# Ledger of designs, part 14: VHH binders against Ubiquitin fusion degradation protein 3 homolog (ufd-3)

Target 1, 271 residues: Ubiquitin fusion degradation protein 3 homolog (ufd-3), of Caenorhabditis elegans (g5ees6r586to856)
Amino acid sequence: PLVPVPDFYIIGLAGKGEKAIAKLKELNEKQDAFQLNPDQINGLEELFVLPTSSNYSSEVTQSAFEMSLQWPVEHLTPVLDFLRIALTHHSLNSYFCDRERGQELVGRLIAILVSDPADVALKVLVCRCIANAFSHPVGRNLFASTELSTLAPLVVRQVLNEKTVLQMSAATALANWSLALLQQSEQCEQLGPKEDLLRAILNGIESVDSFGYLGEDAIIRLLQALVTVMWGDASVIRLAKNRNIAQIAARLKDAVSNDSGKNIARDIVEM

## First folded at step 21 (VHH)

Design bb5 (from i1 with G35A)
Fold by ESMFold2, fold request of step 22:
Structure bb5 (fold): chain B 271 residues (1-271), chain A 120 residues (1-120)
Amino acid sequence: as target 1 above (271 residues)
Amino acid sequence: EVKLVESGGGLVQPGGSLRLSCAASGFTVVDYRMAWYRQTPGKQRDLVADIYSGGSTEYGDSVKGRFTISRDNTKNTVYLQMNSLKPEDTAVYYCAKGEEVLYDKTFDYWGQGTQVTVSS
């Protein structure tokens, strides 16, 4: 079943990364103060060779990211592509998403989204990095327990972009966010964070008259996020009803032809 | 390892229908650009249909309204539903995977192809 989200979505290895590696090396030649040495480049290349189960990390790879994340924003595409994969490894996730480095990472991701770069690839990769951060506990704690007031609204805005790859990447991040908060609440009786995420989503989409321009897969992923954050929680469901969730769900349902999407939209109305 | 395996080709009469499947492994189809191409002997491969991450689609001019590209994300499979088939649709059909906003945006992984023949 699609709801609640059954497991964290991971946008992981999808080939040998030859294009990402070539672009990183090309852009590295243009750097002065933050140029990577060959050992650092080799450390990053291992990310395209090693399975997630290897739990890869090295000081050289950590330092490679610390240097290359300081490159000009127009050169960050391959760096974020490597970071996307790095966050799927438990040790690298724990390293970059700890309390102090996590604040630096979140700040960089926020700065990129606030700058609203014309290069859609940067926004896609930011959303994919956020999505993959949820694959391990330290990343889940960083994003699910903090930063809901600033980062979540910025991600929600990406769902409404005309490029369906950005819609999908953003909606996937929101779906993982919803699952993380659902799991957190099932282990502890607490209120607040799920309501905050739901508010961020509804604030971002409540004014949209028609979702017909969104890709159907992205709509389904967004519906998954909504159902998951509301799942079995009377307080969150009441907030959603007070915010006219039935009308929003109807507009989303009108934009899908697939039975799975229509069923998820009906689940929202019937909650 | 990324692998794409096409199936569902065969012989069909003009006006008939056929559904091609592309089973993917080593990545998740919903996150990437997927496409069907076709090739007749001695010709370059022609784009038949694209499906982008998130679900937007594009079609070649000669197949618009007759062919539909889709994905089943639970089976990690891309489909091409071909209706109102014409003899000019006779070709080997290939499934391809690529990026849509990163790097050079070319297709870097291809299947082996499946033959479609439209004749009486």
Scores: ipSAE 0.721, ipTM 0.874, lowest interface PAE 1.3, mean pLDDT 90
Fold by ESMFold2, last read:
Structure bb5 (fold): chain B 271 residues (1-271), chain A 120 residues (1-120)
Amino acid sequence: as target 1 above (271 residues)
Amino acid sequence: EVKLVESGGGLVQPGGSLRLSCAASGFTVVDYRMAWYRQTPGKQRDLVADIYSGGSTEYGDSVKGRFTISRDNTKNTVYLQMNSLKPEDTAVYYCAKGEEVLYDKTFDYWGQGTQVTVSS
């Protein structure tokens, strides 16, 4: 049976971060105006030590991000890796995703994706930061509805990249986005955002002849995003049918050997 | 803390099969590159199979067509199905976690290993 994404996906702590810390220190030595001091580096290192349940935040760590997010794009990989983890902590999520700081963060993420950097790691980490921002309410509010016209299409493009890690990171962001909008529509009278996200996804993928190059787990995650955004909403389902969702789901199903992906694709068609 | 625990090794006759398991904790296997390596005495560890984030796989030439790497994301576990086993497959098999695009792309977390012995 049809089941939307049950919980937000989080790409959280996955080791001690020795490589991220070493790279941050290396690139810090190349900075002039925005060089971090030892206390700021120590504050960032705590992110790889403390569990997300600690709800870590400090003014030193906040200032470390304020400085290091101003580094040149080619130096941002370790900074975004730390930010990915920071966004899993409720207080740091709230700090970076609220008000003007939130708009500045979104603008930076957009600029990175628009520049289409050769270093695929930057795009992966942008998508992971977006995905993790949905782990807390302030991040959900920042990315839902207000950024659908610009950021969502850029994320959808990443699903079509040849690297399956980028496909997966982007599809995970879209799945979380879909769930955030589903939950938002159940609590408020605000209408239209689910249709807008669905249109962004379909605009990006409707002309693709074959999804055979996509990784199986990425396809499943994309299918989960689609079923979630359509869930229980007759107007969104009607829009999807008018945009030939059955044909698109069939092409996605053809690229999957896994029973789970085939079942989700079939459920989309039967909606 | 990242932890990888292999199981399923043992003694098997040539032509037989084994399934190795790597139970992972402290991270989600679907988001990372996972691999099986093997080591015979006196030699370097050899790549047996890779599974990339998103689901793509690669195999070493000597095992292609006989071995299959897979993940069960609900159990956070990576498998190596080993069919048509040969004496040359005798080795300690290690599960590894790494990156595919970040930093130096090496495997930095390894399990303890599980012995596979193929003999008559």
Scores: ipSAE 0.693, ipTM 0.863, lowest interface PAE 1.4, mean pLDDT 88
Fold by OpenDDE, last read:
Structure bb5 (fold): chain B 271 residues (1-271), chain A 120 residues (1-120)
Amino acid sequence: as target 1 above (271 residues)
Amino acid sequence: EVKLVESGGGLVQPGGSLRLSCAASGFTVVDYRMAWYRQTPGKQRDLVADIYSGGSTEYGDSVKGRFTISRDNTKNTVYLQMNSLKPEDTAVYYCAKGEEVLYDKTFDYWGQGTQVTVSS
């Protein structure tokens, strides 16, 4: 049986974030502009003490992010790590993903993804931020609209990076994206966004001859994204078939030893 | 609370096999770097194998081709399949979780360890 993504993946807090905090403080000392004050630092540190599923928000924390997100790109690694956690909180999610602020955030994330030279760690964190943004309705709404044409291809591109951590993070973002669009379509008949996401994914992966260099977990997550966006939608399924989804799924399947992954690939072909 | 619990150690003859398990709780193993280390009395703890988020793996030179690290995401467990065991593989084996910070290859949590003894 077809099994879409059961729930939104959350890459939450598993540790105390000592290294992230230390790095943040270190880099803060290097800032000529937008240096955080002690209260702002404290506001960020609180994110590593509170459960990720809480409704934490403070003006100081908000200000800290608004300030630190303006740091040079090479200094954003700890900032995005904190943001990843922040986006799992309902209030902070709403704050940073709402309307104009959300668009600004997306713009910043896009800028990072297109930056050269590639900073794998930074791009991983961007993808994880995107993934975690889907943990709440405001974040879901932010990414469900006009950014599919620009952001989706960029995320798909990250799935094909040589580093499996980046592959997995990007695939996770796509999986959550697929689920969000699926849920929205169930509430309101909107075929466009699902088709657009599917197209973005297929455009990125259809030319790949072998997926053997991808981590198995990343492949499975990608397959989950595909099956989820196609779920129960005849139009999207037709589009996929017209784009040779069966062949693509077969190549993905060949690169996976895990039965779960193989089953998802099979399900895609049988749709 | 993050917790790692190793199991599967024991006594085995040279050439034999063992499968170690690391049951993780408090986090999702697929999202983090996981590793197996081993240590003998009086010596430093050495990396045996690690697996990164997404599935990339690395192995110590002495175990390459004989040991395999893997994960079962449904069980949130990391495994170390040890084949063709040698007496020099005798050690306490530890499971470790990597830190969330991607630019630092350190581990922030460790299991209690499990004894592996290879002897005739």
Scores: ipSAE 0.866, ipTM 0.933, lowest interface PAE 0.5, mean pLDDT 93
Fold by OpenDDE, look of step 21:
Structure bb5 (fold): chain B 271 residues (1-271), chain A 120 residues (1-120)
Amino acid sequence: as target 1 above (271 residues)
Amino acid sequence: EVKLVESGGGLVQPGGSLRLSCAASGFTVVDYRMAWYRQTPGKQRDLVADIYSGGSTEYGDSVKGRFTISRDNTKNTVYLQMNSLKPEDTAVYYCAKGEEVLYDKTFDYWGQGTQVTVSS
């Protein structure tokens, strides 16, 4: 069984990123302001060449993101795709998730999540960026308690979208979030953030009559998020029970065929 | 490096079953759209089954109810369970990787293919 989340999930590289690069270049040509120069483009392309273990970092790549993140929202798809990768590197994670820059990033991500009509691709990428940000300490700290009240409900909302890819991405973000909070609480007795995340999740899913439209993988990640945030915390467990977590877990269980998922749901009930 | 390797093909009698496997490396299959295609000589490659990130699946009309696409995330492998096979199912079957929402709907990586022959 996968209880609790054993490690942070990383949505990493796959292939050479030909489509992403092509789209980036295409959209770059449309930019009147904040157009990337050839060196900046090359700096971004390097992210698809170097493994995450290389801890890639360059000022040129940093500047490329700083420039391209200012593009119109409808042009951010390739930018966020590259950012997702960038955030898996320790140095780049630290750069983009640190203090003021981190807050700016969170603001930008929130703006995308609240946008209407929804661009599913952008929201998927936002969730993937959030998930990957948790790959390193600075990112974990950024998405800790200070942003939970605003950002967590928005991510939970995406779990309930009709597109399973968005469900999965959002659930993965929540799973990583839960793990980060669990680890932090083990170091410092802070109950507030875990309760806040749990409340955000429950507020979003408690009214759902049937989870049959959710992908099985997304359900499993969601269950992992729930069990992880509750793990070893009597107060959080009590809160969950008072909010009928057993019934919710039962509904989730019914929507899962995989034994691993069912086991997690049972564990939640038995906690 | 992204790699897809199909296996499990072979000769089977009508009404028989086969299970194809696609072993993936260089990426995590659960995060991407995976698909099975099939092709006969001189004809176009046709979608057989598709599984999206998160778990949703789609099937070609000709195989619906008979074929099942699935994946084992621990093995990073995609499967195609083929039941009630017909001579018309004879083809080279290919595994493919793609992204369902970010860009175009095309697949960016393909396996070498595995031959499935249904004959009495």
Scores: ipSAE 0.869, ipTM 0.936, lowest interface PAE 0.5, mean pLDDT 93

